# Miniprotein binders against Mevalonate kinase, part 32

Target 1, 378 residues: Mevalonate kinase, of Arabidopsis thaliana (Mouse-ear cress) (p46086)
Amino acid sequence: MEVKARAPGKIILAGEHAVVHGSTAVAAAIDLYTYVTLRFPLPSAENNDRLTLQLKDISLEFSWSLARIKEAIPYDSSTLCRSTPASCSEETLKSIAVLVEEQNLPKEKMWLSSGISTFLWLYTRIIGFNPATVVINSELPYGSGLGSSAALCVALTAALLASSISEKTRGNGWSSLDETNLELLNKWAFEGEKIIHGKPSGIDNTVSAYGNMIKFCSGEITRLQSNMPLRMLITNTRVGRNTKALVSGVSQRAVRHPDAMKSVFNAVDSISKELAAIIQSKDETSVTEKEERIKELMEMNQGLLLSMGVSHSSIEAVILTTVKHKLVSKLTGAGGGGCVLTLLPTGTVVDKVVEELESSGFQCFTALIGGNGAQICY
Key: E = the ipSAE of ESMFold2; O = the ipSAE of OpenDDE; V2 = 0.75 times the mean of E and O plus 0.25 times the DockQ between their complexes.

## First folded at step 15 (miniprotein)

Design e2 (from O2 with W68Y; at its last look DockQ between E and O 0.92; V2 from the best seeds 0.89)
Fold by ESMFold2, look of step 15:
Structure e2 (fold): chain B 378 residues (1-378), chain A 117 residues (1-117)
Amino acid sequence: as target 1 above (378 residues)
Amino acid sequence: TPEEQIEEWLEEGEEAKEKGDYEEARYYFSFARKVAEINGDKESEAKAYNELGEVFRKLGRPYDAEFYLAKARRIAKKIGDEKAIAEILQELAKAYEEMGKTEEAQELFDEAEELAS
């Protein structure tokens, strides 16, 4: 038996940083996916006593005997209630850390530890102590602010939950989960994110699970419906950043310049709301007119992000390059490096701008915004 | 074995493409491309980008096809593979035709023909 799942990454379209200060943010799914394949062995299979994790896109494999997993992770009554997501206790996390340590990760690969821990926890709590081979491949660059950890948690949980669904009742190709299963999926994925991030906001896993777009303000998440195709060029600057330091820097600037920064945050709030309205609009306004409005809002948002101090020379280099091609860009996420989002209006080809960006050492992707959430395939 | 994985995924992608299962083909070609890039296999990387271009064109997304094919073209030029360049240009021309950019498409077809001579 085999089941496949995929889940999208995300971008923040508007409202980064200002949302910490009460403004509205808009996040959207992108059609770059993390894929999980779950295979259960046949009853007569030789390897029916092991759990194997294959990260084939980076040529890594991990394997544990079920007996060893059962020794390390005590039976937990939460496993009896698959439909009731639970947090991983500190005791259980320490036990899982031992299992991960036994795989002898080289120091250069230690960044994988929390993801492997999350895999072991989600698998044992949703499936239990049963043998399987799990393959994970991702189109999302790790640690670039595009939601790779959330996409992993969502895709993995989707595959695990879907393992009990009858193949005969599923259609061909990729299909969405119903609303009840999406809620369960999102709750499990949030618990997985806690292992990786400690205190996730819930925005990344929600966008990945449900797809499309969400509006986020003061801890409230509202699902949106996009009514227009949006195509973006995403440029990875390959410059690492410290999100905590960037967030702290904005807060410190707001303390030093409270009136100016309050105006900045209010302007961002207005931009985010207007952007959300345009994207959801069903009126007769042409796509070209909507694209021009979005272009202006993105340009304004980037200027305000610069005034918050969260841009970076690498981001400005991307912006200057795209401006030569009459394209508008803004940083997405924490800033200080990371990824830059460039609107691609209808009719835009990207050969020349991508060549310039990549010759400068940046990495480029194209993506559609606001599409599918978690999907499964048999 | 990364070399074996690349070959396997390129073969599986081609099989999926022949069946018309373009979402499955996208999966295999995307990861063949990624592993080829990591391992410095420029020939396979260009091949995978070219295949992704065809897949996105068949999915009705010629502007995304252009992105992948332009990348394939740049890699193939860097390694001097004129046969690959000609194949890539033919596919890119088809993407431009689907965009309605017929003059640009014809220039690409002409360039591909010159390389084949």
Scores: ipSAE 0.875, ipTM 0.945, lowest interface PAE 0.7, mean pLDDT 90
Fold by OpenDDE base, look of step 15:
Structure e2 (fold): chain B 378 residues (1-378), chain A 117 residues (1-117)
Amino acid sequence: as target 1 above (378 residues)
Amino acid sequence: TPEEQIEEWLEEGEEAKEKGDYEEARYYFSFARKVAEINGDKESEAKAYNELGEVFRKLGRPYDAEFYLAKARRIAKKIGDEKAIAEILQELAKAYEEMGKTEEAQELFDEAEELAS
C-alpha cells in the first residue's frame, strides 16, 4: 500500500516582527511542496521488520529495526492516539534522540536531527511500530524561512493519517482533506513543530495545512480567502540568519525608542489590514489596480522593516536588482538574509531579472500565492 | 547513485507526462532538477528544467513555464548544447503564445529554426 501527501511552504506577505508586538500579519501558502510517500511492505518482503526514511533529494537514508524502536521508545502500541494529538514528553524526546544518534549523522547534517526526531515521534504515535518506507522530498530550500519544517510536519502527518482511510474513499489525483481531518492534521503538525522549534506560533503549520492565506493578530488566527491571483518571485539570498537575534534586536530597539517603534508597528498593522482587505475584495476593481496597491504596500512595509534594522546588504542587493526591472520587493520572515519576495504583475516574464539575480549568487523560485494546503494522493 | 536516481526520475517523469499526469511529472522532474543541480550535472539539470517548463505549460501556467524554460536555456547555453537550446526555444515560444505574446513567440521560433538548420 502506498500513500502520498504534499504540503505547501509559506511566506509572510506583511507584518514581520511587528506581529510580535501586537500588529497584524498576513501569511500565505506557496506552491512549493514537501512531498511524503508512505509505503507499507508486503508481509513477505525482506524489509518487513524495518522502518526506513529516505531523503532522496539530499541522498540520505536512515533505517531502524522495529525491535530497536520498540526498545527505545517507552510507548505501548496501545497508546496509538491518532484522534488525540498530544505533546511529546521530554523523556520520549530523549529516547528518540538516542535512535537519531545511532544513525551517525555527519556534523554538517546535524540540522536534520530535529526533523528525524519529529519523524520518529509522529510515525510511532500515529502508525505505531509497523514496517514502512517513508520517502521525503522537498522543493523548499531548508532553513530559508519558507516554512520547510512546517511543510514537513504537515505532509508527514497527512500521509500517516491518510493511511488509515479506507481504499473505497480513495480518489484519483491530489485531493484535499475534509475540515475535520484538517483540524486533526494541523494539531499533530503543530506538535511536530514543537519538537523542531520548541514554542512555535502555529502560523506556519496552519498555513501549510489549510493553504490559502491567514491573518494573525495577538495569537488569533483567521483564515482568509484570496479572490485574486498573486504570483511572486522568491529570491533566496543564501545568507544565513539568526532569527532569535533579529527578533531580540527589534525588541531592544522598541525599548530604546518606544514611541517611534510603536508608530512603526502601527503602520505595519495598517499595511497588513489593508493588504488583507485588497486580497479578499470581490469588488470590480481591476487586478492591475489591486496589484499596484499591493506593490506600494510592499514597498512601505520594506521601508518599515528597514527602520526596524532587520534588512541586510544581501536583501538590499536583491531589491536594487528588482528595482532596475521595475519590480517591487520586500523581505519575508525575520530578515538578516533569507528570502526576498518580488511581486510579479500580470504579464511579467522573469528571464532577465532572474538571470541577473542568479549571476549575483542568489537562488530564485516562482510561486503562486495562496494555493492549496495539504493534499493526499492514493 | 545520484546519477542513477536522476535518470530514474527523468524516466518516471516522462512516463507520467505521457499519461497526462502532470502533477506526478512535476514531482519527478522537480527532484531530478534539484539533485542534478546539487551534483553539477548540467545536462540533466537543463533537461529537467525543460521538462518542467513543458509540464507547467500543460498545467495552464505559461508564466511559470517561462521561468523554468528560461533557466533551461541559460544552462544549455553555458554547456553549448545547441540541440537542447533549440528544443527549449520551441517550448518557450509556445509558452509565449499562451501568454498572448505572439511577436516574441515568433522570434523564438525563428531562433529555434536557425539553430536546428
Scores: ipSAE 0.901, ipTM 0.956, lowest interface PAE 0.5, mean pLDDT 94
ESMFold2 (binder alone), look of step 15: mean pLDDT 87; pTM 0.860

Design e3 (from N4 with S30M W68Y; at its last look DockQ between E and O 0.90; V2 from the best seeds 0.89)
Fold by OpenDDE base, look of step 15:
Structure e3 (fold): chain B 378 residues (1-378), chain A 117 residues (1-117)
Amino acid sequence: as target 1 above (378 residues)
Amino acid sequence: TPEEQIEEWLEEGEEAKEKGDIEEARYYFMFARKVAEINGDKESEAKAYNELGEVFRKLGRPYDAEFYLAKARRIAKKIGDEKAIAEILQELAKAYEEMGKTEEAQELKDEAEELAS
């Protein structure tokens, strides 16, 4: 039996950093996917006693005997509760860490440890101790801030949950889950994100699970329906960032300049709300006019992010390049490097601007904004 | 090996494309290009990007096709594969036609013909 799942990455369209201070943010799915293929071996197969994880896009393979997993993880098969997502205990997480350490990850790949831990936890919690081969490939650059960890958790959970669904409900091609299964999926994915990030907001997994767009304000998530197509160029600066330090830096600036920073956060809140209104609008306003308004809002938001001190020379280099080509760009996520979004108006070809960005050592992607969430294929 | 995996994905992508499984084709070509890029296999990378161009055209997304085909062209130019460049230009011209950019499409066709002579 084989089940495939995919989950989209995410971007923040507006509201970065300010959202931590009570402002509204808008996040959207992008059609860059993490794929998970789950294969259960035949009983007669040679590998019927192993769990194998293959990361083919980075040429890595991990394998455990089921006996070893059962020995390490203090779970009884009776603890399988697919319908009731629960947090991973510290004890269980430590036990899983031993299993990961036994794989002898190269130092340069140690960043995978949390992902592998999440894999082992989700698999054993949802499936149990059955043999399988799991193939994970991602179109998303890892660590770029495009929601790769969330997409992993969502896609993995989707595949695991879908494996329990009767064949009678199997359609041709990629299909979305129903609302009940999406809610369950999102809850499990959130628990997976907790293993990776400790205290995730839930934004990234929610966007990846449900797709389209969300509005986030003061802990409240609202699902949005986009009524306009958006296409963006995503430029990965390939510059590493310390998100925690950036967030802390903004908070410290807000302490030093409370009135000014309050005004900045309020301006970002207004931008996020207006952006959401434009995207959701069903009025007769032309797509071109909506795009122009979005451009201005993106430019304004970038200026405000700059004022918060979260821009970087690499981000500014991307912006300068795109401005030369009459395009508007803003950083997405924490800044300090990472990715830059460039709005691509209808009719825009990207050859020249991408060539110039790549010549500067950046990596470029094109993406549709606000697409499908988690999908499964049987 | 990565080389064997790239080749397998390219073959599976072609098969999927021929069967009309466009999303499956996308999967194979997307990861073929990624692994080729990581391993410095520029020929396979260019091929995979060219195939992605066709995939995205078939998905009704000519502007995304342009992105991938333009990338393919840049890679093919760097390695001096004139045959590949000509093929990419023909596919790129189709994408431009689908965008309604008929003049630009003709220019690309003309360039392709010049390279094939």
Scores: ipSAE 0.907, ipTM 0.958, lowest interface PAE 0.5, mean pLDDT 94
Fold by ESMFold2, look of step 15:
Structure e3 (fold): chain B 378 residues (1-378), chain A 117 residues (1-117)
Amino acid sequence: as target 1 above (378 residues)
Amino acid sequence: TPEEQIEEWLEEGEEAKEKGDIEEARYYFMFARKVAEINGDKESEAKAYNELGEVFRKLGRPYDAEFYLAKARRIAKKIGDEKAIAEILQELAKAYEEMGKTEEAQELKDEAEELAS
């Protein structure tokens, strides 16, 4: 038996950083996916006593005997309930870490350790001690603020939950889950994110699970419905950053310059609300007019992010390049590196701007925003 | 091996394309492309990008097809594969036709024919 799942990455369209200070932020799914394939072996197969994880897109494989997993993980699978999401205890996490260490990851690949730990936790908690081969491939760059860890947790959980559905329609394409199953999936994915990040906000896994767009303000998530196509060029600067230091820097600037920064945060709040309204509007007839309004809002947001101190020379290099081609760009996420969004209006070809960006060492993607969340395929 | 994985995924992508399973073709070509890039297999990387161009054109997204085909073209030019360049230009011309850019599409076809001669 085989089941496939996929889940999207995400971007922040507007409101990053200012949202920490009470402003509105807008996040959206992108149509770049993490894919998970779950295969259960035949009873007579050579591997019917093992759990195998294949990261085929980076040519890595990990395998454990079920006996070794049972020995290491101290819980009673006979009372296991996949409908009741649970947190991984510190003790259990340490036991899982031993299983990961035994796989002898090269030092250059040690960044994978938490993802492999999350895989072992989610698999054993949802499926138990059954043999399988799990393939994970991702279109998303690691650690660049595009939600790769959340997409992994969501896609993996979707595949694991879908494996228990009794009525399966073979040959169907990708299908979405109903609201009840999406809520369960999102709760499990959040528990997986805790293993990777400790104290995740829940925004990334929510966008990945539900798709489309969300509005976030003061801890409250509101799901939005996009009524226009939006196409973006996403440029990965390949520059690492310290998100906590960047967030702290904005807070310190707000303490030093409270009146100025209050105005900056209020302006960002207005920009985010306007952008959400434009995207949801049904009564405007011109996509070109909406695109021009969005371009201006993105430009304003980037200027305000610069005033917060969270841009970077790599981000500014991307912006300078795209402005030569009359395109508008802004950073997405924490800044200080990471990814840059560039709006691609209807009719825009990208050969020359992408060539220039890639010759500078940046990595480019195109994506539609606001599309599907988690999907399964049998 | 990575080389075997690339070959297998290119074959599975072509098979999916022949069946009309365009989303499945996307999956196989995208990850054949990724593994080829990681392992320095420029010929397979260009082939996969070209196939992704056809995939996105069939999805009704000629502007995204242009992105993938432009990348294929740059790689094929870097390695000097004139036959690959000609094939890529023909597919790029189809994307331009779907955009309504008929004159630009003809220029690409003319360039492709010169390379094939």
Scores: ipSAE 0.873, ipTM 0.945, lowest interface PAE 0.7, mean pLDDT 90
ESMFold2 (binder alone), look of step 15: mean pLDDT 86; pTM 0.836

Design e4 (from N4 with S30Y W68L; at its last look DockQ between E and O 0.91; V2 from the best seeds 0.89)
Fold by OpenDDE base, look of step 15:
Structure e4 (fold): chain B 378 residues (1-378), chain A 117 residues (1-117)
Amino acid sequence: as target 1 above (378 residues)
Amino acid sequence: TPEEQIEEWLEEGEEAKEKGDIEEARYYFYFARKVAEINGDKESEAKAYNELGEVFRKLGRPYDAEFLLAKARRIAKKIGDEKAIAEILQELAKAYEEMGKTEEAQELKDEAEELAS
């Protein structure tokens, strides 16, 4: 039996950093996917006693005997509760860490440890101790801030949950889950994100699970329906960032300049709300006019992010390049490097700007904004 | 090996494309491209980008096809593969036609013909 799942990455359209201080943020799915293929071996197969994880896009394979997993993880088959997502205990996480350490990850790949831990936990909690081969490949650049960890958790959970769904409900091609299964999926994915990030907001997994767009404000997530197509150029600066340090830096600036920073956060809140209103609008306003308004809002938000001190010379280099081509750009996520979003108006060919950005050592992607969430294929 | 994996994915992508399973083709060609890029296999990278361009055209996304095909062209130019460039230009011309850019499409066809002579 084989089940495939995919989950989209995410971007923040507006509201970075300010959202931590009570402002509204808008996040959207992008059509860059993490794929998970789950294969259960035949009982007669040679590998019927192993769990194998293959990361083919980075040429890595991990394998455990089921006996070893059962020995290490203090769970029995009675603890399988697909319908009731629960947090991973510290004890269980330590036990899983031993299993990951036994795989002798190269030092340069140690960043995978949390992902592999999440894999082992989700698999054993949802499936149990059955043999399988799991293939995970991602269109998302790892560590770029495009929600790769959330997409992993969502896609993996989707495949695992879908494996329990009766064949009678199997359609042709990629299909979305129903609302009940999406809610369950999102809850499990959130628990997976907790293993990776400790205290995730839930934004990234929610966007990846449900797709389209969300509005986030003060812990409340609102699903949005986009009524306009958005296409963006995503430029990965390939500059590493310390998200925690950036967030801390903004908070410290807010302590030093409380009134000024309050005004900055309020301005970002207004931008996020207006952006959401434009995207959701069903009025007769032309797409071109909506795009122009979004451009101005993106430009304003970038200026405010700059004022927070979260821009970087690499981000500014991307912005300068795109401005030369009459395009508007803003950073997405924590800043300090990472990715830059460029709005692509309808009819825009990107060859020249991409060539220039790539010549500067950046990586470029085009993406549709607000697409499908988690999907499964049988 | 990475080389064997790239070749396998390119083949599986072609089979998927021939069967009309465009999403499956996208999967195979994307990862062929990604692994080729990581391993410095520029020939396979250009081929995979070209195939992705066709896939995205078939998905009704000519502007994204243009992005991918333009990358293919740049890579093929760097390695001096004139045959690949000509093939990419023909596919790029189709994308431009689908965008309603008929004049630019013709220019690309003309360039492709010049390279094939």
Scores: ipSAE 0.894, ipTM 0.951, lowest interface PAE 0.5, mean pLDDT 94
Fold by ESMFold2, look of step 15:
Structure e4 (fold): chain B 378 residues (1-378), chain A 117 residues (1-117)
Amino acid sequence: as target 1 above (378 residues)
Amino acid sequence: TPEEQIEEWLEEGEEAKEKGDIEEARYYFYFARKVAEINGDKESEAKAYNELGEVFRKLGRPYDAEFLLAKARRIAKKIGDEKAIAEILQELAKAYEEMGKTEEAQELKDEAEELAS
């Protein structure tokens, strides 16, 4: 039997950094996916006692005997509880790390270790000790700030949960999960994210699971419904950064300049709320008028992010290039490198601006935002 | 090998396209393109981008098709593959027709026919 799942990455439209200081942020799904294919062997298959993980898009394969997995992670099948998400204990995580270590990852690939650990834990807790081949391929750059770890956790959990449903309807393309299963999926994905990030906020996995958009403020997540198509050019600067240091830098600036930064954070809060309202609006305002309002808000947000000190010369180079083409851009996420969003109004052709950006060494792709969350296919 | 994987995915993408399974075609062509890029296989990379352009046009997204086909065109020009350029221009013209840009589409078709001659 084969089941497939996919889950989107995400971007932050407005409010990053200021949200740490009480402002509102808006995050959205993008239609770039991580895909998981789960394939169970026939009972007569020669190697039906192994769990195999294939990362075919980067030409890597990992395999464990079920006996070795049981030895390292002794779960009693009578206590298997897919309906009750649980945290991975430190002791269990250490045992899983031994299983990953035995695969002899080269040093250049050690960044995969936590994702493989999360795969082993989610698989054994949801499925148990059954043989399978699991293929994971991603449209999201690995190690990017576009939510690739959350998309992995969500897509993997979706496939694992879908494989446990006793009655299945064949061959009907991609379908979403119902609300009860989405809630369960999101809770499991959050636990998987803890293995990768330690203390995730819950934003990335929620956007990936439910799709569309969310509003986040002071620990409260509100799901939004987009009522307009939004198309973005996403430019990967290929500049790595230290997210923790950037967040700390904003906090330090707020301590040194409390009045100025309070005003900055309040302005961002207003921008985020106005953006959320425009996107949800169903009035007769033309798409073109809404797009012009969103452009202005993005431009304002970028200026405020610059004042927080989280831009970078690579981000400014992208902005300068897109401005020459009458397009508005802002950084997304931590800044200091990473990805830049450029709004593409209806009817916009991007060949020339993409050529300029890529000739400067940047990586470009387009995406629709606010679309599907987790989906499955039998 | 990566070379075998690229060929397999391009074939599976074509089969999916013939069956009308356009989302499946997207999957195979995207990952053929990704592996081709990583391994420096410019011919396969351009072909996969061209196929992705057709896929996105069929999904009703001609502006995204234009983005993908423009990448295919730039790669094909860099390696001097005039047959590939002509094929890409024909697909690009179809995307422009769907945008309502009929004059520009005809110019692309004329250029493609000149290269094939």
Scores: ipSAE 0.866, ipTM 0.940, lowest interface PAE 0.6, mean pLDDT 90
ESMFold2 (binder alone), look of step 15: mean pLDDT 86; pTM 0.849

